# Ledger of designs, part 369: VHH binders against q9y6x5

Target 1, 379 residues: q9y6x5
Amino acid sequence: LPPKLLLVSFDGFRADYLKNYEFPHLQNFIKEGVLVEHVKNVFITKTFPNHYSIVTGLYEESHGIVANSMYDAVTKKHFSDSNDKDPFWWNEAVPIWVTNQLQENRSSAAAMWPGTDVPIHDTISSYFMNYNSSVSFEERLNNITMWLNNSNPPVTFATLYWEEPDASGHKYGPEDKENMSRVLKKIDDLIGDLVQRLKMLGLWENLNVIITSDHGMTQCSQDRLINLDSCIDHSYYTLIDLSPVAAILPKINRTEVYNKLKNCSPHMNVYLKEDIPNRFYYQHNDRIQPIILVADEGWTIVLNESSQKLGDHGYDNSLPSMHPFLAAHGPAFHKGYKHSTINIVDIYPMMCHILGLKPHPNNGTFGHTKCLLVDQWCI

## First folded at step 16 (VHH)

Design gc29 (framework vhh_7uia_1)
Fold by ESMFold2-Fast, scan of step 16:
Structure gc29 (fold): chain B 379 residues (1-379), chain A 123 residues (1-123)
Amino acid sequence: as target 1 above (379 residues)
Amino acid sequence: QLQLVETGGGLVKPGGSLRLSCVVSGFTFSSYHMAWVRQAPGKELEWVSSISGSGGYTYYADSVKGRFTISTDNAKNTLYLQMSSLKPEDTAVYYCARTEYKYSGEWTPFDLWGQGTQVTVSS
C-alpha cells in the first residue's frame, strides 16, 4: 500500500551523452515516464558530495561532505574513500533512508549508494551492501529486488549505485567516441535488464524508479596541467585535496600563501574562503579549507608530475559538461513529459513527497519538480 | 595461500599472437578487478588492461586497444590476455595483478602480483 521508490545512480553520466549516443532501453523508459535534460549539481562536482546532496537536499557546506578528501580543523580528523566509515563525517545531515525508517515504520535497502553502509544518527539502512566495485550490477539488482519484497516492515525506499560511466570517463575521456559508445551501450543494456527484472517480478507497475547521476565528465590533457610546485614551496602548506579543486591549509600566514598562489596560473582561480563565490554555496563549513584553488574546465592541478586522467570532474557547477540528467517512471510520474533543468538539491523534497515523508529543512524547491508529478497542479 | 601464476609467454615474431593466462588461488577473483601490467627492459611498470570481477567491464591502455583482449573464466579462476598484432615495443615481462575501483574515481595500488611471464617480440 505505501508508495515505493527505487533511486538508481550511474556515476559520471554526463547529460549530453543522451544526445550523442543511442539509448534504446533508456528511451523506452522515458517514453512512458519523464526526462529532466539537465540537473545542476552542487559544487564541488564530485561523487561523495553530490550523492549526499541528492539524498539530503542540501548544499555541501550544509551536509558536511564537502569533497572526496577532507580535513576537519576542529577535530583534526581526515576523510577519504579508504576512511569514510566514521559517522562523524555524515552526521551534519539526515539522508532520506534515515528519515524513511524513523518517521514511519518502514525499511530502506541499499546497494552501495555512498553513505548507506555507515550508521548516520545511529541509523543504518535496514538492508545494505558494503561497497565493492567488483560486485556485478546483476547481484546488486538481485539483492534490491529481493529486499523490495520484504513486507514487515515494508521496504519503501531503495538505492542502487553503479560506478560506470565514471571509471571509463576517467580512463578514456568523454571525447573518445569509440570507447565511450561501447561503455554507454553496456549501461543501456543494464537499464534494459533492470526494467525486465522489475516486470518479471511484478514490481514495475507499482514502483517509482528514478535514474540519475551525480555529475558529468570533461576532457583533460597532458597539455593542460597546472604545476603547483612552480607556484609555492611544499613547506608553506598542507594539501588536503588536489584536483581540480585544491584545498590548501596554510602552515604560515594565510595572506602570504594566498599572494604566492593568486597569479600563478591564468587557468586557475584562487580564493580565500570568505571570497569563494556565493553562487557555489561552498563557504560555511569547518571542512572547507582557508584557501581553495579552482582549475578551469579541462585543466589538472599537479605536483611537478604528469596526470594519467583523460577525463575528470569537480569543476564549476555552471558548466554543462558537469551536469547529469534525471529520468523517472512510475505511478507518481507523468508519461512522456520533458523538463529542461532542475537543481540536484530539488530531488530530495520530490522524493519525500512521493514517499509521504516530511522533509528535513533543505535547499531544494518542491515547485521545481511539480510538473513531473501526476498529483500536482502544473497549469 | 594467496597466489597468482602467469603462463603463456614466449618468443613471437612481429604481427604474431600470444595468449597469457593467470590462475588465481586462495581468493575468488570475482570480488576484485584484475589487471595486466607490463615492464619493458629498463622502463617503469605500465598498466595494460583491467577487467571488473563479474560485471564484464574492460579497460585498455591506448597503446594496446584494438589489439589486446582481456577476459575471465570465473569457473576456472583464470584471467586471460589475448594479444594480437604484436609489436617489438610489446616486449616486456607481463604480470597479472589485483586492484579495486573506489568512489573517488581512483584505482587502488596493485596489492597482489604474480611472478610474471616474459613476452619477447622480435624477428
Scores: ipSAE 0.448, ipTM 0.739, lowest interface PAE 2.1, mean pLDDT 91

Design gc3 (framework vhh_7uia_1)
Fold by ESMFold2-Fast, scan of step 16:
Structure gc3 (fold): chain B 379 residues (1-379), chain A 123 residues (1-123)
Amino acid sequence: as target 1 above (379 residues)
Amino acid sequence: QLQLVETGGGLVKPGGSLRLSCVVSGFTFSSYHMAWVRQAPGKELEWVSSIRGSGGYTYYEDSVKGRFTISTDNAKNTLYLQMSSLKPEDTAVYYCARTEYKYSGEWTPFDLWGQGTQVTVSS
C-alpha cells in the first residue's frame, strides 16, 4: 500500500509569524521534520485560488479558480466563494483527491478544504464535510482521524482546513502583537492536539503530515484607501471583484474605462488584460476580466466608504508578507531539515510522489522539493 | 449534438506550413482538455499535442516540439494546430479529440473524436 498523507491548512498564516511569536508545538513538529521558510504562492494571493493551486499544481489561469469572486464571459455565470457549489467552476483541473480515488483501491477524506464538497469531474471526496465555518477544529479532527483509521478502501489522502489566523488577521492586522499572540497561541495548541490525537490512535509513525497555508497578511489602514468612485462612475462598468485586486467588466468602450482609471491613484496599477505582467501567470482564462486593478501593499480599494479591515491579502505574490510556510513530518521526510523557498505549485508533484500517484500535467517542479524527501538525493 | 469538425488539411512541400482548425459544437471546450492525434498510413494512432480548453497549459510530442503550436479561440469554440517546418514524417490524418487530461509523456483515452483531416507532406 502506498504511504498515507494528511494535508493541513491554517488560512492566512504569514511565514514571518514563525520568527515573531513562539510556537512550542509547531517547533517540536519541525525539529523531527522539515521546514520550508517561505512558500511563493500564486497571484492573486487569495484563499480559493491558492488552496486549489496546492492540490492541482497549477497557476490560476490554468485551474480556473482565479479569485474568490468570478465572472465567466463565455457562460455568463457568476461565482461567489460564500454560496457557489456549481462544479463548472472547479472542472478546469483535476485535484489530487480525485486522482487518488481513480487510481488503485484508494479513498480520500476531507474536512472542509475548498472544493472537496463539490463533485469535480463527477467525483467527490470519498468522505467529506460540507463547508460550515461554525464547526470546531476538534470535530474536524475527530472526523478526519476516524476516516484515516476506519475506511475501506483505505483513506490514503486526507485534508484538514482551519479559517484562522486569517479571520483575526483581517480584524486586528498582523502588527497587533497582543491580539495576534493570543490567536497564534491557540493555533499552536491545536497543532499540539493534532499530533497527540494521531499518536493516541497509532497513526503518527506511519502518516505523512504537511502543515501549510495559502497566503500571508499585511497591515492596512484608514489612511491607505483608494476610492474608486472618485475616478469613475458605476454606469461605466460592472465590478466583479474589489480589493486589493479589482476585476472590472466595462459597460462602455474598454479603452475609455481604462483611461478613466489609469491615473486614479499613485498606489494602484491599472492593467488591460493583455498587459498583466507575465510573471503573475494571470492572463489566459475567460474568468480574468478585461481590466485588472492591483493595489500596492497595504492599500485598500473602496467604493466611497471607510474600510473596517486592519489586515488584508491578495497583493503581489513577490511580497514576503504574502508568503506562507510549509512544515512536514513523516516517513517520507528528513528530520531537522530547513529549506528556504519553494513555489506553492511545487507541493502537488511532491504529494503525488509521496502517494505513488502519476501527476496530471502541472506547473510545479519536483526538483525544488527533493531535498525534503528521504528517498531522494539532495545535491 | 456533440461534434468536432476539422478543416485546414492539404498537400504541402517539406519545410512548409499549415494551420488546422477544429470547430466544436454542443459543449464548451473551456471545461475540457482538447488534443490533436494523428494516424500515418499503416501506423497506430499517435498523440501530437494537448491544451486545456481554458488555456494556459500545453503539451507536445517530442518530435513536433518547437514546430507545432496548439491554441484555442474560446469565443469561436475553435481549436487550432499551427504546423511549421513540416516533414514527410508528419503525413497523417489529423484528428481533433476531447480528453480529460494528458499525463506526462503518455497517451490518454479520448471520449469524443472528429472525422479527421488529411495532411500530406511531399515533394
Scores: ipSAE 0.000, ipTM 0.115, lowest interface PAE 21.9, mean pLDDT 87

Design gc30 (framework vhh_7uia_1)
Fold by ESMFold2-Fast, scan of step 16:
Structure gc30 (fold): chain B 379 residues (1-379), chain A 123 residues (1-123)
Amino acid sequence: as target 1 above (379 residues)
Amino acid sequence: QLQLVETGGGLVKPGGSLRLSCVVSGFTFSSYHMAWVRQAPGKELEWVSSISGSGGYTYYDDSVKGRFTISTDNAKNTLYLQMSSLKPEDTAVYYCARTEYKYSGEWTPFDLWGQGTQVTVSS
């Protein structure tokens, strides 16, 4: 009877949404499972980096997905499209679905988790869907549950990704109570659908289910813009990534570019690569550019333009607004247990333990998640 | 061969209602997010509303919330915008457009546009 795990991500689900809105279906899930109130994600607090950290247990400088837009100085390759299937970008780490397929001779299934449609170390998820944001949650769920029940070798690790509440968080901002209430109620209904589907198929009591997210969301404003063109002419650098963390590749002397930027705005910090704070674990990779700009929470870096974004993320990972939560239910997990905080890199070694896999070297600490698990002594 | 065709524009009084339609051909719109974007005389393009291809999620600019409703009929490959409580400032050419939400947290630029349909809210 091999253990099975379904990992579900609702992109951009800020932890404190749980305190400010009603989630009857999620509350029922948690009542008979576990809740981690805050998950401290990795810097930068963006979708690709944090989704890959969840499934590798590594900081971004170690797994190589350092932003949603990247440039590799050694190979001169650009990553600018979320549908880029070049394994080069993903091959600096081994995600859990690859380990699952290679160590256990078991299958993996994926409904659009970032990286699952890419052959990584010559291994692609056994079952997967190419990313398409317009495919319904129901279709993703139908495929995942079909694969969990009707596969040989058996699917033991499955992932399901959903774009909300991130898409609405960007469009409306997290302080728009009316629109966010509507979106979050719909997500809670989808969680109810998920649980009901698993119960109808006889999977619920024997399947481990983790519901989590990659980051939170903070309110932005037209009154909080940093115009980079007021600091430096665009002819002096190549812009690799813009906001809220700008990645600057100098076309002239690095010191001259740094000096033009360092006092430009009181609402951003300017770092030479070697001066990036150690706590970010964002330094030791060729895809991290020579100069990094980090905007203060709620500030948007622009190029002599207005911003239409009312919400954003990517900010300092110490900010509570950037933190997601983690909820889990299943035979591996205690019932009714609440935990305060874990690091997002801790999820990977916990999942390896549940599946009986030997984890690759990682930045997570298994001890941080022991209290969630029935087969572990917490103290 | 990919085409978006808008209909339903016209002259309407303030407080009136109007329904715009956009017929899609050459692709399955359930694979994309569809949008309504407007341009008033002498102004820049202004996004109005979007809908996911499956019809699951709808998005509205603050200026039209509670007044406009976006919907789809996937069997007919038709996108609708039901406009109510129309104001003079809603006067614009309304375009049907195609977009996508990407993993990166970004909406793609609108990559396919209709010819537009004129909406005039006056007297």
Scores: ipSAE 0.480, ipTM 0.782, lowest interface PAE 2.9, mean pLDDT 91

Design gc31 (framework vhh_7uia_1)
Fold by ESMFold2-Fast, scan of step 16:
Structure gc31 (fold): chain B 379 residues (1-379), chain A 123 residues (1-123)
Amino acid sequence: as target 1 above (379 residues)
Amino acid sequence: QLQLVETGGGLVKPGGSLRLSCVVSGFTFSSYHMAWVRQAPGKELEWVSSISGSGGYTYYEDSVRGRFTISTDNAKNTLYLQMSSLKPEDTAVYYCARTEYKYSGEWTPFDLWGQGTQVTVSS
C-alpha cells in the first residue's frame, strides 16, 4: 500500500506553550516520534498565508495568499477569508492535495484546511468539508478516518484543521494562564482522542501523522495602540488590511501618503513596497499594496478606537512568539528525536518525499528536514 | 423561517438569579456559534458570552465570568444563559444572536438576532 499522511493544524499554537503547560498526550506522541521546537513561519504571520505556505512550500509573494484580507489592483477583486471560494486567489500555487491527486490514482481528504473547498487548477480535494467553525473536532476526525479507510481510489493525504488555541489566544491573550490552561488541556485531550481513534481503527502503526500550527500569539494591551487616524486622514487612502500589518492603497500620490505616515509612531515601521526588507520575501505580488505598515510586537493599529483583542499575530516572523512547533509520528519518522528549527516552507518538500510525490518548484530545502526521517542521513 | 425567540427575563433583586432561554428555528443549530449580547438604556451593545455549536468551547466577558453560565440543548435547539449573583449594572435587554468564527481570529458580525428580553436588577 502507498504511504499515508495525516496533517493536523491547531491554529495559533505558540511553540512556547509546550514549555509552560503540561501536555501528557502530546508528550507521549513526541516520545515515540519527533519534535521540531520552532517552525519559522512566513511573513505575514497570519492564518491563511501560513496554512497555504505549509501545503505549497512557497513564500506568500509566490503563492498569492498574502494576507487574510487582500485587494488585487489589476483585477479590482477583493478577498475575504472564510467565505471566499474564488479560485483566482488560490491559483498562483499548486497545493500538495492537488499534486497528490494528479500524479497517481490517489485521493485526498480535508476537514476544513484553508483552500481545500476551492477548485485549484480545476482540482478540488476528493473529500472535503465546507468550512464551519461549529463542527466538532470529533466529527472532523470521524470523517477523516472514514475516508482514510473506506475510499477508492485510496486517500493517501488527509488534512485536519482546528480553530483553537487561536480563538482563545485572541480573546484572552497568551499570558492569561487560567483560560489558556483550560483551552490547552482540551487540545491535549483532543490529541489523545486522535491517537486512540487511529489505534482503534488499526491505522496508527502505518500512518504518518504531523501535528503543527501556522503561527504563535503575542500579548496585546490597551496601552499599546497606534491610532492611524491621528497620522493621516482616511480620505487620502483605502485601507485593505489593518493590524498588525496595515495594507495601504493611496488615493493620492504614493510619496505624499508615505510622507504623512513615515513618522507617525515609534512603534511602527512604514515601507514603500520596494523598500520592504528582503528577509520578509514580501514584495513580488500585485496583491501586496504600495505601502505597508508593520507594528512592533504587541502593538495594535487602530482607527480612533480601542481594541478588544488581548492577543494577536501577524508580526515579524523572526519573533519567537510568532513561531509554532511541529511534532510527527509514523513509519517515516525517527523515535525520540528533537530538532531545533525548520522553516515552514520546508514542510512541503518533506511531505512530498514521504508520499513519493515529485514536488512542484518551491522555497523549501529538503536537507533541513532530513534528520527527522528514518530513510535519510543528516550528518 | 430563520428565527430566535428569547424568554426568561424579568425583575430581580441584587444577588438574585435568572435563566434566559433562546429557542432557534429554521437552521441547523449545532452548525453555528451562538451568543448573548446585551444593551443597557442609552448604551452600546455589549457582548456577554458565546458558545460553539458543539458546546465544547465557551467564552465570557470578564465582568460576568464566574457569575454567568452559557449552555445549549442541541436536541431542543435551545441556548441558555444562567445568570447568578446579579448586579444593578447587569440591567439590560438581552439578545440571542448567531455568529461564525473567521479564520482570522475575528468573529463574524452577528447576522441573526432575537427580539430581546428585558432583565432589570434593582433593590
Scores: ipSAE 0.396, ipTM 0.730, lowest interface PAE 3.3, mean pLDDT 91

Design gc32 (framework vhh_7uia_1)
Fold by ESMFold2-Fast, scan of step 16:
Structure gc32 (fold): chain B 379 residues (1-379), chain A 123 residues (1-123)
Amino acid sequence: as target 1 above (379 residues)
Amino acid sequence: QLQLVETGGGLVKPGGSLRLSCVVSGFTFSSYHMAWVRQAPGKELEWVSSISGSGGYTYYEDSVKGRFTISTDNAKNTLYLQMSSLKPEDTAVYYCAREEYKYSGEWTPFDLWGQGTQVTVSS
């Protein structure tokens, strides 16, 4: 029987939540599987960019989904979460479900992972659900498990996306222990439901399951705001993305815009595109704007207004608060093994190995994940 | 055409209970997070409780936790707030409001409000 893999994302699941809250179902999953305590995600630490990095193994400058809001100056196209279905935005990379379908005539299934309801290089996931936040976790799980039992051609790669704890992290902030405790308990119960459903259907023993996330969450405050209107007039630039990484398209000379912004706030770094730190791997793409503003952790960039966000992400990817975790279980994985850190781009070549696929050129290093796998030598 | 209509407010003694209802029309109820927001005389708007359009996630402000319960009846397009152990400090106009969650991980501002229903807790 061909190897099968289910990739599950709980959006905004900060790694440190595992140490500060109890997860009986997730801990039982980890006991018989593997845990990577921190996954170093890509910059910027946002939902669309990092979900696409997981399934392509590429930095944002290479796969082209560089933010949740983007502008292409050549085509005059705009990208947003409400206007995300144009293949133009996704075609700079080949995600794993496309590779899976084009090699050895296999099928893929998707419950709302970003990009799976878009034809990419003229290939859409064999089975998919159009994005709809009103669809329950149970309905997504029911569809995925039904599709995993399809035989012609077999579904070997499946994805499942869930919006929490990101939504609650934004609303309450990660330091609200009472509200976050209730939300995280519900997520742990969903993980329990996932495992029990797979056991009931006879899928558990032969299925590889990865549970991960795209980013973490940090605490914000009304006392930590950066007002751009105090430094520069709106007539001088077009705003492509705002907070915590602002993408600025100048309407006048770039140097003049830069000079108005560079000393605006001690809690924000201002970069000309060519001066963006190399460690971000966030420079070599036409969708990255001429000037980028990067707020310090916990600071929110605003336009002469208050912010109601108590939590946010998008910050520097070196910050532990921005890091998710990865847990996995199945025939490919060791039992009871803990690993400290991998890069989020390393997940793609690991998944290709498990599925027997030849990976497209990528920024991941297979060696970083080999200690997780039973068929590899660890040292 | 897009409309939220609150009912169920009134005068109640401390320790009493009330059930607020919000009838929704003109949009798909389950596609949005729905909220209860209150405003006491001369005070700012205060968020009270929210419920998700999927998964049945519920959220509460600390001062009402354990006393108030938010719920929905999708067949009746109705949002409820069951209030128990009411205190004089709960006296306010209560509004139901619509909010949106998207992939971007950002809650949109409350973009649609009802007319409000008055809750008065006094001896």
Scores: ipSAE 0.016, ipTM 0.500, lowest interface PAE 6.7, mean pLDDT 89

Design gc33 (framework vhh_7uia_1)
Fold by ESMFold2-Fast, scan of step 16:
Structure gc33 (fold): chain B 379 residues (1-379), chain A 123 residues (1-123)
Amino acid sequence: as target 1 above (379 residues)
Amino acid sequence: QLQLVETGGGLVKPGGSLRLSCVVSGFTFSSYHMAWVRQAPGKELEWVSSISGSGGYTYYEDSVKGRFTISTDNAKNTLYLQMSSLKPEDTAVYYCARDEYKYSGEWTPFDLWGQGTQVTVSS
């Protein structure tokens, strides 16, 4: 009776992979659904920030997950993978599963979407799995489908997260056709498994399914390194985040640190916090450091060491290499419709509409996604 | 104690086969990507193969594709490299290594190494 939505993320799925590789299962999904060819993500183009933007509809400066490594100047707290379960970091926004549970007294289910194993505003997803990379896609899918069919109050919002192709993109680089072909074929097979499982359980015709990603990937090289140690001594600053966006906390006068960094490399932009370009929407939060370094696409910031990463992300969100896609199927969506671009923050108000939820104030624009939906007119 | 122990190296003739094993202890094996890396005499370290913590994804350097197979046995906490159609240029010390891929998507490459096992391909 109530509308249901499953949101699936394949981490690091660059939009143009769809043009360069074959995806028979994903193409069958799209044939009877919708495709958004490019999703313009938020800056910085990293996993935790963008996953939280998808489910809140907010820029990073507004939702507070501004990087994968953070320091809060007011509370003096540090964010790392070892303390990602501290609600403090996640409490600056209300994600859709919290709204779903509180507005309509419905249940939410989660297989490892970032933030879903954390109580946010004293509310945790009704059903969830603690993050564990060893858990197979099939086990995550089995749990999600069990919860979608066997819950009271009903599960109306479910999330499913998978680490590939991001892990392989980092390790081998997006231009490694042989390794990336194998990884992407495996992902397409997992999409086939997902559709088959939903059909077998009688869920497919009545469930809205969104398949998307948080960012893309670009090729890195040992020939494109910025050695931060060549221009500034460690005694002058504390490093909060390194590459490709370095977050610098000065130990001396900010202007002195800025002047040492400004001339370090022609392949890096150095910004005082107040000079960060407005288009990034990356300024108004205590977790954004006084000096930010932004490497040019494909350049890696290092500390007198080589980098073993052959691919990376985090770069300028205007770069097509940083963009994921969005595909969707279900009773809310048109069949066979293609759309060129949306902003990643637009996904949240669209999902609220599908679920009949009142969205919290957000940076998305419902009008950008209305052409995807059967109950809307597109002019 | 965190430990990786490689075994299975030795002397083989060209065209021969060997199976390398790496027993891991002190951490949850299936939570990490694992890799085989080799160093030939007088050469730089070369990545050979990797496997995901779930065992679902495998990757190979071009020169070893179709000849080498990486696999895991979770019950034994053991990583394997099955090597076939061995060539003299495969002569190297073979290391197993742990990769740390974080929930946040940050990758920390090869943060734990074994002592290595010598593979010699010679007539």
Scores: ipSAE 0.348, ipTM 0.668, lowest interface PAE 2.3, mean pLDDT 90

Design gc34 (framework vhh_7uia_1)
Fold by ESMFold2-Fast, scan of step 16:
Structure gc34 (fold): chain B 379 residues (1-379), chain A 123 residues (1-123)
Amino acid sequence: as target 1 above (379 residues)
Amino acid sequence: QLQLVETGGGLVKPGGSLRLSCVVSGFTFSSYHMAWVRQAPGKELEWVSSISGSGGYTYYEDSVKGRFTISTDNAKNTLYLQMSSLKPEDTAVYYCARSEYKYSGEWTPFDLWGQGTQVTVSS
């Protein structure tokens, strides 16, 4: 029987939530599995980029999903809708479900992981759900477990995506302990439901389960706004993405636009594309605009108005507030092992190893995740 | 036709209870986060409570916690606000509103509103 893996994402689950709230179900999962305390995500620390990095093992400049809102200067295409299904945007990489289906006649299943409802290199997940935020966690779980038990060729890779705690993190901010406590308790209950369902269906003992997230969350404030309209007139540029990383496409000379922006706010860094710090791995792609603006943690870039968000992400990936965690359980994983930090791009080669797949070239390092695995030497 | 219809407002004494209802038509409200927002005369809109259609997550403004309960009946496409221990400062027009969570991590502004229902708490 081939190894099976279920990859679960709770969007916006900041690593530090594990230290500040009680998670009895998640703690029981970790006790009999492994925990990586911090996962260093890719820049920019946004939902689509990081979800695609998890399943490709690539930096954003390499896989092509460089933001939640994008413009491709070569083709003149715009990515502006959260459910954009044009394969063009996703075709710069090969995600693990495609690799899984093209090697050894295996099936993949997906409950709303970003990209799984899109044909990528003419291959779509064998079983999938079109993105719809109204579909309950229970319905997503029911479909995934049905597909794991009742498919031929067998489903060996399955994904499950859930919007919380990101939705509430944006609405209330991560420092609203009363609202966040309620949300996180509900998520822990969903993790309990997940484990119980897998046990009742006879899947639990032979299934590898990874619970992770794409990014964290930081507190924003009406006292921490950067008004871009105070820096530059709209006639000089096209705005591709706004906050906290603004993507600027100049309508006039690039140097002139840069000079208008570079000293506008002490709480924002302004980069010409070629001057973007190498540590971001955010430079070599046509979808990265000629000028990017990077707000300091907790600062929001606005266009002459107030922000609607009390929490946000997208900031510098070195910030602990931007880091998610990774927990895993199953026959491939040690029991009761804690690890400090891995890179989010390391998840892909680890998952390929568990599934017996040959990974596509990637930016991950298998050695970083060896200590999590029972079949590997670790010291 | 897209429509939100609030009912259940009225005059109540301090310490009393009311249940507000919002019946939605023309869309599946379980696809949206639904909210109660109130406005006292001459004051700005104040968010009161929200509920998610997707998972039954509930949220409350601090001044109403323990006194108000938001709930839905998905089969009837009806949103409720059960209000107890009402105070004179709860006097306002109460609006039902919808917001959508975007896959990219954004909440839309409230894009559909009911006509409002008046709640008056007075001896």
Scores: ipSAE 0.025, ipTM 0.484, lowest interface PAE 6.6, mean pLDDT 89

